# Ledger of designs, part 30: VH-VL binders against Uncharacterized protein C1F7.10

Target 1, 238 residues: Uncharacterized protein C1F7.10, of Schizosaccharomyces pombe (q09921)
Amino acid sequence: MIRILVINPNSTVQMTESVKSVLDDCTPPNVQLEYLTCPPEGPKAIECVSDGVRSAAVLMKYFEDHPPQVDAFLVSCYSDHPLVTTLRETYRKPCTGIMQASILTALSLGRKVSVVTTTKRYEPLLTDGIHAMGISDSVFAGIASTGLAPLELDSKPRAEVDALLARTALRAVNEMGADVICLGCAGMTHMAHVLEKAVGPNIPIIDGTKAGVELLASLVRMNLFTSKQGVYQAVGSD
Short names: E, the ipSAE of ESMFold2; O, the ipSAE of OpenDDE; V2, 0.75 times the mean of E and O plus 0.25 times the DockQ between their complexes.

## First folded at step 18 (VH-VL; framework fv_olinvacimab)

Design L3 (from G2 with heavy chain Q106E; at its last look DockQ between E and O 0.06; V2 from the best seeds 0.00; counts 0 for: pae O 8.9 > 2, placed apart)
Fold by OpenDDE, look of step 18:
Structure L3 (fold): chain C 238 residues (1-238), chain A 124 residues (1-124), chain B 107 residues (1-107)
Amino acid sequence: as target 1 above (238 residues)
Amino acid sequence: QMQLVQSGAEVKKPGASVKLSCKASGYTFTSYWMHWVRQAPGQRLEWMGEIDPSGGSTYYNEKFKSRVTITVDKSASTAYMELSSLRSEDTAVYYCARGGYDFWSEYLRPFDYWGQGTLVTVSS
Amino acid sequence: NFMLTQPPSVSVSPGKTARITCRGDNIGSKSVHWYQQRPGQAPVLVMYYDSDRPSGIPERFSGSNSGNTATLTISGVEAGDEADYYCQVWDSSTDHVFGTGTKVTVL
């Protein structure tokens, strides 16, 4: 049995429950998912880089007091979250974020990847995060934002949200040239079908949470581990 | 140290087009969004559009969407705004402005640096 | 369309406090920025994210935002504070929106 810890770096339990509701229905065979919500000392919602740093610190402290008994870590925040790097530095266990997982998965399926996200504010940050992966604009089509706040995904009328998602997805394909789309928000996991219907059957829609679980499971099955030679060599012990 | 320097004043006839430039210096050009804002005489500031220099993504005020084009030359750290089908009502001072630091959940980017403005006069 | 409404003018005596309001539906849930524009000059950011002050802006400038009203407060008003002031928000339907502007006159 492969145990994967799905970490919500926000201290909001409802966000964890949202991810859990989706993953519990599609957990791979021989995989057990455990869920961790950031302790209340962390931010309710990550709103800035400093929130991410604080979140990572809180969670790393938590792990000192509660050593993780899992085979891999999934950071359930669609960002270049510092917790990913920190966990990779600290442990030999495979670790990835849902953004990284979605991009890698997408590149296995197509050659022009777009991320559909919520607010325009995310565009430069996500772009930088993706570029930091070594992904060039030759395969990255860009970020398409709906203009919605993450919280508006659930508070605005469903018809309006769906319409915006559909239009944004179509823009990614028709204007940006994307042949694969990644969901750029953890809160969008249950909305993948809206994008699929809009863009048609030829465009894969990647959910980073699902992709992350599958990727980590595969890494564990292959008996692979985080490299301790280069950037992550500072602390490596389980 | 950070500066936005805009091109000089323009005088155009109705129906013509104008292309303004905004050269940035003192910061990483591709790390911040560039906005264009205009102000007609005695009127309020009016946002026209924005561009992400890193990827070229653009968003426009619906009012100008059909007539405005915002572009960048990354090699020159310069943003451009072209407005076509000029009307007398387009007579205004046009500003470029840099968006502020990006936060994940904050929608509004403060415009922390502004160009000196470019007067565009549209008259017969 | 999302709209921001400001009083057209505010008059204040030197040394007194000026309050400039910016009204919008549920503006308290949005981040509000403020700009100062002196005659013949480009706007200058004087407040961002409701209450954060850029470097170089004196402490006598403060901001608040709740309900349907954001407020820029200038205490100890000086002659140099005479200018037009604009609030700004971002809205999903209208993108960036500026207020109608307020002319502050120092008497």
Scores: ipSAE 0.008, ipTM 0.489, lowest interface PAE 8.9, mean pLDDT 91
Fold by ESMFold2, look of step 18:
Structure L3 (fold): chain C 238 residues (1-238), chain A 124 residues (1-124), chain B 107 residues (1-107)
Amino acid sequence: as target 1 above (238 residues)
Amino acid sequence: QMQLVQSGAEVKKPGASVKLSCKASGYTFTSYWMHWVRQAPGQRLEWMGEIDPSGGSTYYNEKFKSRVTITVDKSASTAYMELSSLRSEDTAVYYCARGGYDFWSEYLRPFDYWGQGTLVTVSS
Amino acid sequence: NFMLTQPPSVSVSPGKTARITCRGDNIGSKSVHWYQQRPGQAPVLVMYYDSDRPSGIPERFSGSNSGNTATLTISGVEAGDEADYYCQVWDSSTDHVFGTGTKVTVL
């Protein structure tokens, strides 16, 4: 039984419950998922770089007081969240985030990956995060968003939101040259079928939470571990 | 057709408690957080705290944390705010306001709807 | 603690442009929201996430945010725009913070 800790790095419990509702229906065989919400002293949302730093600090203190008994860690935030690297520094067990897992999975399947999301607001931070993985624009087609403000998305009927997402996915394929698409936030997993219908049967659509769980499970099954030579060795080692 | 309707004005003595209500209609109550914001005469708006009605999670401004309690009754679509150990400085208009977590952007929502306000007067 | 400072007042002639500033250290990294409050009334959201306009707010309202300053701009000012205006952010350390407020007077 492979135990994976799925970490919501913000303190909003409803976000953890949303991710759990998706994963409970598609948990792989011989995998048990455990869920953690950042303690309430942590940020309610991750809206800038400093929120991520504060989030990671609170969670690392929590793990000091509550040592995790799991085989792998998944950070459920579609971003370059510093918890990924701090967990890798701290533990030998595999650790990744849903952004990283989605991109790595996509590049096993296609030549140019695009991330589809709803609003333009976080395109620059996501782009920076993907580039920070060492992923160049030779294989990254960019971020495609609907461009609508969040309150506009709330006011629209579901069918209109689906149509906007479908057009956005088609732009990623037809105008930006993507041949594989990643869902650009943890909350979009329910809409994969809308994008599949829009772009047709020849374009894979990657959900980062599902991809992250499967990737970590495979690493555990292969008896692989986080490197303890170089950047991820403990602070103070010589 | 969305409404936040607050309870009526209150007059209290120092040391007492007050419990205000905010009844929501025209939207799914558990999908949004409820915030409480006060405004002393001639002063700026001041956030007091919030509750997520779906699970009951609360956050409080440190200034009020020892004296404020925010609760909900989901079946009545109503939020409550209780402020204890009242002082004359607590004389203000108290607003409820809708906010929350936006799953689309994963950012916090602005306060897009406000109640009419409840005047609480604390006098000796 | 994160703090937001606004000028206490701005006077503007009808048809001209009002600019209401909100200053905070590195406010450009925050999502800025703006509220209009007429005397004796509850606040009304007029701008959010720096520059997004709620339904029912006219196009002459616009917003920007960079560096240490966010700005709400009202072009073609009308008598009905006379109100107090507050900026607001959520900061993960301080939580929700409102600005000091700006009274806009249409003369």
Scores: ipSAE 0.690, ipTM 0.878, lowest interface PAE 1.8, mean pLDDT 91
ESMFold2 (binder alone), look of step 18: mean pLDDT 91; pTM 0.936

Design L4 (from G2 with light chain K30Y; at its last look DockQ between E and O 0.06; V2 from the best seeds 0.00; counts 0 for: pae O 6.8 > 2, placed apart)
Fold by OpenDDE, look of step 18:
Structure L4 (fold): chain C 238 residues (1-238), chain A 124 residues (1-124), chain B 107 residues (1-107)
Amino acid sequence: as target 1 above (238 residues)
Amino acid sequence: QMQLVQSGAEVKKPGASVKLSCKASGYTFTSYWMHWVRQAPGQRLEWMGEIDPSGGSTYYNEKFKSRVTITVDKSASTAYMELSSLRSEDTAVYYCARGGYDFWSQYLRPFDYWGQGTLVTVSS
Amino acid sequence: NFMLTQPPSVSVSPGKTARITCRGDNIGSYSVHWYQQRPGQAPVLVMYYDSDRPSGIPERFSGSNSGNTATLTISGVEAGDEADYYCQVWDSSTDHVFGTGTKVTVL
């Protein structure tokens, strides 16, 4: 049995439950998912880099007091969250974030990846995070924003939300040249079908949470581990 | 450095319309949502609606939905709020406020900057 | 509709601690923001996400939120703290909601 710890870096249990509701129905064979919500000392919401840093610190301290008994870590935040790097430094166990997982998975399927997200507010940060992966603009088509706030995904009329998602997805494909689309918001997981319907059967839609679980599971099955030569050599073994 | 500057006081008759402006400076206008909040004399703050300047998406308090229209001029970094069919009960100070949502957590971003307010008086 | 109830007034002597409550059903599950409004002025954010302080807000301001009550605490109250204070949440059914407001009077 492969044990994957799905970490919500926000100190909000409801977010964890949301992720759990998605993954419970798509857990791979021989995989057990465990869930962790950031302790209350962490930020309720991560809005800036400092929040991410604080979140990571809180969680790392938590792990000191509660050594994780899992085979891999998934950071459930669509960003270049510092916890990913920190965990990779600290443990030999495979670790990835849902953003990274989505991008890598996408690049296994196409050569021009676009991220469809909600607001444009965080486009620069996301772009930087993707570039930090070593992903150049030659394979990254950019971010297509719906103009919706994340909370509006569930509060606005469904018809309106779907229309905006569809238009945005089509823009990603037709204007940005994307041949693969990543969902750039955890809140969009249940809306993947809207994008799929809009862009047609030839464009894969990647959910980072699902991709993360599958990727980590595969790494564990291959008996692979985080490299301890180079950037992640700061801390030794588990 | 960041500030919201609102248009001047208005005096209107019942049944008329009023359009207020809120000019933003010191930050990227399209990166934050703009809200309108009013406060009648001696009353609590009341949220009216919001707009995403980047895409023009709007959402209104159900109480005002039929009478309020929020728009933006991106080139001028200015948000507008038009309230029609004015009533005496609409006499209030109207504020614009910068807000938004957290991208990762989907949590409400607080209203961290406010305009100075615009008094709208509705009287016969 | 989600309702936020605050005491209409709180009186406190200088140097003492003022506690302003915001009550709502299961408000502990929400992120609560607080605004200070001095007479004749626009509101100012003084607390967000229950307990985070904006830059420039003194440490004597603190916040908590659990169960059915969020609390803004002002220690070492000063004359300048005299103002109306409003709590705020977002709810899917009511959107942005402000509390009834609390007038803090410094005696």
Scores: ipSAE 0.017, ipTM 0.502, lowest interface PAE 6.8, mean pLDDT 90
Fold by ESMFold2, look of step 18:
Structure L4 (fold): chain C 238 residues (1-238), chain A 124 residues (1-124), chain B 107 residues (1-107)
Amino acid sequence: as target 1 above (238 residues)
Amino acid sequence: QMQLVQSGAEVKKPGASVKLSCKASGYTFTSYWMHWVRQAPGQRLEWMGEIDPSGGSTYYNEKFKSRVTITVDKSASTAYMELSSLRSEDTAVYYCARGGYDFWSQYLRPFDYWGQGTLVTVSS
Amino acid sequence: NFMLTQPPSVSVSPGKTARITCRGDNIGSYSVHWYQQRPGQAPVLVMYYDSDRPSGIPERFSGSNSGNTATLTISGVEAGDEADYYCQVWDSSTDHVFGTGTKVTVL
């Protein structure tokens, strides 16, 4: 039984429940998912770099007091979250984040990946995060967003929001040259379906939470581990 | 239509407690957080704390956390704030305000709807 | 201890532009929200996430945020814009923080 810890690095329990809803119907065979929400003293949202640092600090303290008994770690935040590299430094076991997993999966399937997200607010941060992976614009088509304000999206009829998301996905394919799309957020099963229907059967749509679980499970099945030569050189324990 | 209707004005003596209510209508109560914000005469707005009605999780401003308790009654779509050990500087208008976690932005919501406010006067 | 400082007052003639500043260390890394409070009334959200306008707020309201300063701009000022204005951020260590407030006088 492969045990994967799915970590919501903010303290908002509803986000953890949203991730569960995506994974409930698609957990791989012989995999047991365990879920952790950042303790209440951590940030209730991750809105800037310092929030990510604070959430990682709270979670690392939590792991000192509650050593995890799992085979792999998934950080469920679509960002360049510092917990990913901190867990890799601390443990030998495989660790990734949903943004990283989605991009790696996409590049095994298509030549040019785009990330589709809901608001333009994500575009600079996600672009920086993807570039930090060493991913160049030769294989990255950019971020496509609806461009609407978040409260405006909240107030519109669902069918109107779906139409905007569909048009955004079509722009990523037809105007930005993407042949594979990543969902730029966690826990949105409905959004994947909307994008799939919009772009048709020849464009893969990747949910980073699903991709992250499957990637980690495969690494564990292959008896692979986080490198302990160089940057993630062990400090003496897994 | 969306409404936050607060309980009426209160006059209290120092050392007493007050419990204010905020009844919500026109939206799904458990999908948003409820915040309490106060304003002393001539002063800025001051956030006191919040509650997520779905699970009952609370966050409090450190200044108030020893004296404030925020609760909900989900079946009545009502939030409550109790402030104990009242002092004269607690004389203020107390507002409830809707906020929470915005799933679309994955940021915290602004306070997009406010109750009418409840004046609490603490006087000997 | 994140703090937000606003000028105590701004005077503006009808039809002109009012600019209300909100200063904080590296405030450009935060999402800034703005509230209008008329005398004796509850606050009303007029701007959020720096520059997004809520439904029902006129297009003459706009916002910006960079460096150490966020700004709410009201062009074509009308008598009905006379109010107190507060900026607000969420900071993960201090939680929700409001600015000191700015009284806008239309004269």
Scores: ipSAE 0.611, ipTM 0.859, lowest interface PAE 2.4, mean pLDDT 91
ESMFold2 (binder alone), look of step 18: mean pLDDT 90; pTM 0.923

Design L5 (from G2 with heavy chain G100P; at its last look DockQ between E and O 0.08; V2 from the best seeds 0.00; counts 0 for: pae O 7.3 > 2, placed apart)
Fold by OpenDDE, look of step 18:
Formats: structure tokens, sequence, C-alpha cells
Structure L5 (fold): chain C 238 residues (1-238), chain A 124 residues (1-124), chain B 107 residues (1-107)
């Protein structure tokens, strides 16, 4: 049995429950998912880089007091969350974030990846995070934003939301040249079908949470581990 | 350095409409939601609605949804709030307030900057 | 609809500690923000995410949130602290909700 810890870096339990609801029906064989909500000392919601840093610190302290008994870590935040790097530095166990997982999975399927997300406001942050992966604009088509806030995905009329999602997805494909689309918001997981219908059967739609679980499971099955030579090497080992 | 400057006081008759403005400076206007909050004399703060300046998405308090319209002029870094079918109960100080940066659950962030407020008096 | 209830008034002597409560069902699971409003002025954020202080807010301001009660604590109260204080949360049913407000009077 492969044990994967799905970490919500926010201290809001409802977010964990949302992720759990998505993964409960799509857990791979011989995989057990465990869920962790950031302790209350962490931010209720990550709004900036500093929130991410604080979140990571809180969780790492938590792991000191509660050593994780899992085979891999999934950071459930669609961003270049510092917890990913920190966990990779600290443990040999495979670790990835849902953003990274989605991008890597996408690049296994196409050569021009676009991220469809909600607001345009954090496009630069996401772009930087993707570039930090070593992903160049040659394979990254960019971020396509619907203009909606995350909460509006569920509060606005369904027809309006679907229309915006569809248009945004089509823009990613027809204007940005994307041949693969990543869902750039955890709140969009249940809306993947809208994108699929809009862009047609030839464009894969990637959910980072699902992709993360599958990737980590595969890494564990292959008995692979985080490299301890280079950026993630142990302190004092150089 | 960050400022929200609102338009001047208004006096209106019942049934009329009022449109207030809120000019933002000192930050990227399109990176933060703009909210409108009012306060009747001696009453608590009451949230009216919000707008995403980048895309124009709006969300309103159900209480005001039928009468309030929030808009922006990005070129002028200005948000507007129009309230129609004014009633005496609409007499209040109206504030614009900068909301959270959109990332994850941005709705959980506070209103960190406020305009000076605009008094709207509705009287026959 | 989600509601936040605050005591109408709190009186405190200079140098003493004022505690302003904000009650709501399971408010401990929400992010609570606090605003100070002096007479004739706009609200000012004085606490966010339960216990985080904005830049410029003195350390004598602190916040906590658990169970059904959030608390803003002002130690070493000064005359300038006399104001109305409002708690605020976001709720899926009511969006942004403000408390009933507490008038802090410095005796």
Amino acid sequence: as target 1 above (238 residues)
Amino acid sequence: QMQLVQSGAEVKKPGASVKLSCKASGYTFTSYWMHWVRQAPGQRLEWMGEIDPSGGSTYYNEKFKSRVTITVDKSASTAYMELSSLRSEDTAVYYCARGPYDFWSQYLRPFDYWGQGTLVTVSS
Amino acid sequence: NFMLTQPPSVSVSPGKTARITCRGDNIGSKSVHWYQQRPGQAPVLVMYYDSDRPSGIPERFSGSNSGNTATLTISGVEAGDEADYYCQVWDSSTDHVFGTGTKVTVL
C-alpha cells in the first residue's frame, strides 16, 4: 500500500474537504490518501508569498513533532509553494505540488501548455512559478484567466461560469496555441467537463490534484526518491 | 502611500439615484478587489458588494443586488457605486475599501485600506 | 444568515486592558478581522487573520479566536484607543459580515 499525504497548506479545513471530495473517487489502486490541514498557526488562506512561507514553517514544525509516516507528499496549492522545496530538502520521500504535477503531466501529453485559472491578478506569480521549473515559453503557452474570483465559481449562475470557462479554454487553444490545458484552480476540478466539451476531444485537461497523486504513486512504485545531490542535499554534506 | 479618495457628499430625493466614485492610487488598481461598505448613522458597517477591476466581475449583497451597480474605470483607477431607487434608509456614509489580492481563498483577506467615506443624505 | 455579536460597550481605565469579544457559531474556524473606527473617521484595520497585526499597529493590540468567540485585546489602553471596534468575517451564506460593533470608552 502506497501512502500519500495530501497537504492543505491553508489552515481552513473546508479546503481539505474539498480536495478530499475530488480524490475520494479517483484514488489509484493500492494507494491510500491521508489528509493534513495546516495547523491553526498557519494562514487561513494563502494570499501572498509571505503567507506561503509562514505556512511552510508551521507545517515543517508540525512534522518535527509529528513525523510523517507516509511514502510521499502532495502539496495541494496551485502555486510554487515553498513547502514543496522545503519537503524535498528535508526528506528523501517524493514530493510535488499540484501545479508542478499538472505541468509535468501536461508536458508528457503535449508541447504547448496553458493554465486556465480564475483571476488575472496572480498570473505573474504562476508564470514565475512555472518558469522556476525550468519550463520555457517554448512549451508554456501562458495563463488564461476567466476573470472570476475563486468563490464566484460556485456563487455565480452556472450558465455564466460555464460560458466563461469555455471561452477561456478556447482562447487558450485557438489564440495561445495550447495543445494541453491545466486547471489552475482547485475549485475547477469538478468543472473539467466544461473545458473538455469546449475544446474538443483532442485537448487533454489536467487536474493537478489527480496528476499529483498518480505521479507520486508512480515514483514510489519505482522506488525513486528525491535527489540528495545538489539543491536538495542534506546540510553539511557538501 | 496607498490612498482611496472618494467623491463628495450627496443630497438626493427619494426615488433618485446616486453614483459615487473612489479613486485609487499607490498600488496596482487591477490587483485588488474593490468593495463598498456603508454605515447608517449610529449603525454598524454593512457590506454592499465588490468588483474585480481586472475583469469586471461583481458580487453583491443580496439586500442591495437589485439596486446597486459597481463598476470601474481601469484607465482612471477609479471604482464606482451606483445606488438606485433611493430611500430615506439609504442615508449613510458610504466607503470604498480595498479587498484582498486574488489568490486561493482571497475572500478571507481583510479590507486593508479604506476611503474617507461619502455621506449620502436621502430626504424629501 | 451568519451573524456576529459584540457587546455594545466596553469601559476601561487608562493603562488597563480592554477585551472586545465577537461571537459567532464556530467562528474559530473562520478568519476574523478587526477594524477600529474613531468618531467621524473611516475604519482602520487593526487585526487580521485572528491575530496578525498590520504594520503600524502597536503590539499592545492582540487577537485570538477559538470556539465561538474571537477577542480583540488592547493592553495599556490609551485615550486614543477610544473608538468603535468591529469584527468581520467572510461566510458562504452572507459574504462579508461585520459585527454589531463595540464602543470602547476610556474613563
Scores: ipSAE 0.017, ipTM 0.501, lowest interface PAE 7.3, mean pLDDT 90
Fold by ESMFold2, look of step 18:
Structure L5 (fold): chain C 238 residues (1-238), chain A 124 residues (1-124), chain B 107 residues (1-107)
Amino acid sequence: as target 1 above (238 residues)
Amino acid sequence: QMQLVQSGAEVKKPGASVKLSCKASGYTFTSYWMHWVRQAPGQRLEWMGEIDPSGGSTYYNEKFKSRVTITVDKSASTAYMELSSLRSEDTAVYYCARGPYDFWSQYLRPFDYWGQGTLVTVSS
Amino acid sequence: NFMLTQPPSVSVSPGKTARITCRGDNIGSKSVHWYQQRPGQAPVLVMYYDSDRPSGIPERFSGSNSGNTATLTISGVEAGDEADYYCQVWDSSTDHVFGTGTKVTVL
């Protein structure tokens, strides 16, 4: 039984429940998912680099006091969150984030990947995070967003939001040249269905939460581990 | 039409408690966090705490944490805030306001709608 | 603790531009929200996420945020814009913080 710890690095329990809702119907066989919400001392949201650093510090302290009994770690935040590298320094066991997992999965399936999001606010940080993986613009088509502000999305009927998301996905394919799409948010099964109908059966749509679980499970099955040569050279507790 | 309707003005003596209500309508109550914010006469706005109605999680301003309790009744779409051990400095208008965690943007959302306010007067 | 400071007042002639500043250490890394409060009324959201306008707020309201200063700008000021204005952020160490408030007076 492969045990994967799914970590919500902010302290908002509702976000953890949203991720759990997505995964309840698609947990792979022989995998047991455990969920952790950042303790209340941590930030309720990750809006800047400092929030990520504070989040990681709180969680690493928590792990000192509650040693994890799992085979792999998934950081459920669509960003370049510092907890991923901090866990890799600390533990031999595999660790990744949902952004990283979605991009790696997409590159095994298509030539040019785009990330579809709801608001432009994500675009600079997501772009920087993807580039930090060494992913060049030769295989990265960019971020496609609806361009609406968050409260505009909430005020619109769901059908209108869905239509706008559909048009955004079509722009990623038809104008930006993407042949595979990653969802730029955690826990959004409804968004996946909307995009699938919009772009048709020939464009894979990647949910990073699902991809992260499957990737980590495969690494554990292959008896692979986090490198302890070079920058992750540290005394781990695993 | 979205609406937050608060209970009426109250007069209390020092040392008493007060429990205020905020009835929500026109939106899905459990999809938005409920906040309580107060304003003493001539003073700035001051956040007191919040509750996630779906799971019941609460967060409180450190200044009030020992005296404030925020609860909800999901079936009535109503939030409550109780403030104990009242002092004259607690004389203020108390507002409820909504503002959930924004799953679309992954940032905390502003207080996009406010109740009309409830005046609480604490006097000897 | 994270603190937000605003000038106590701003005076502006009708039709001119009012600029209301909100200062905090590295506030440019935060999402800044702005509220208008007329006398005896509840606050009303007029700007959020630095520069996004809620529905029903006219285009003459705009916002910016960089470095240590966020600014709410009201062009073409009208008498109805006389109010107190508060900035607000969430900070992971101090939670939700409101600015000290700025009274805008239209001469």
Scores: ipSAE 0.150, ipTM 0.707, lowest interface PAE 6.8, mean pLDDT 88
ESMFold2 (binder alone), look of step 18: mean pLDDT 91; pTM 0.932

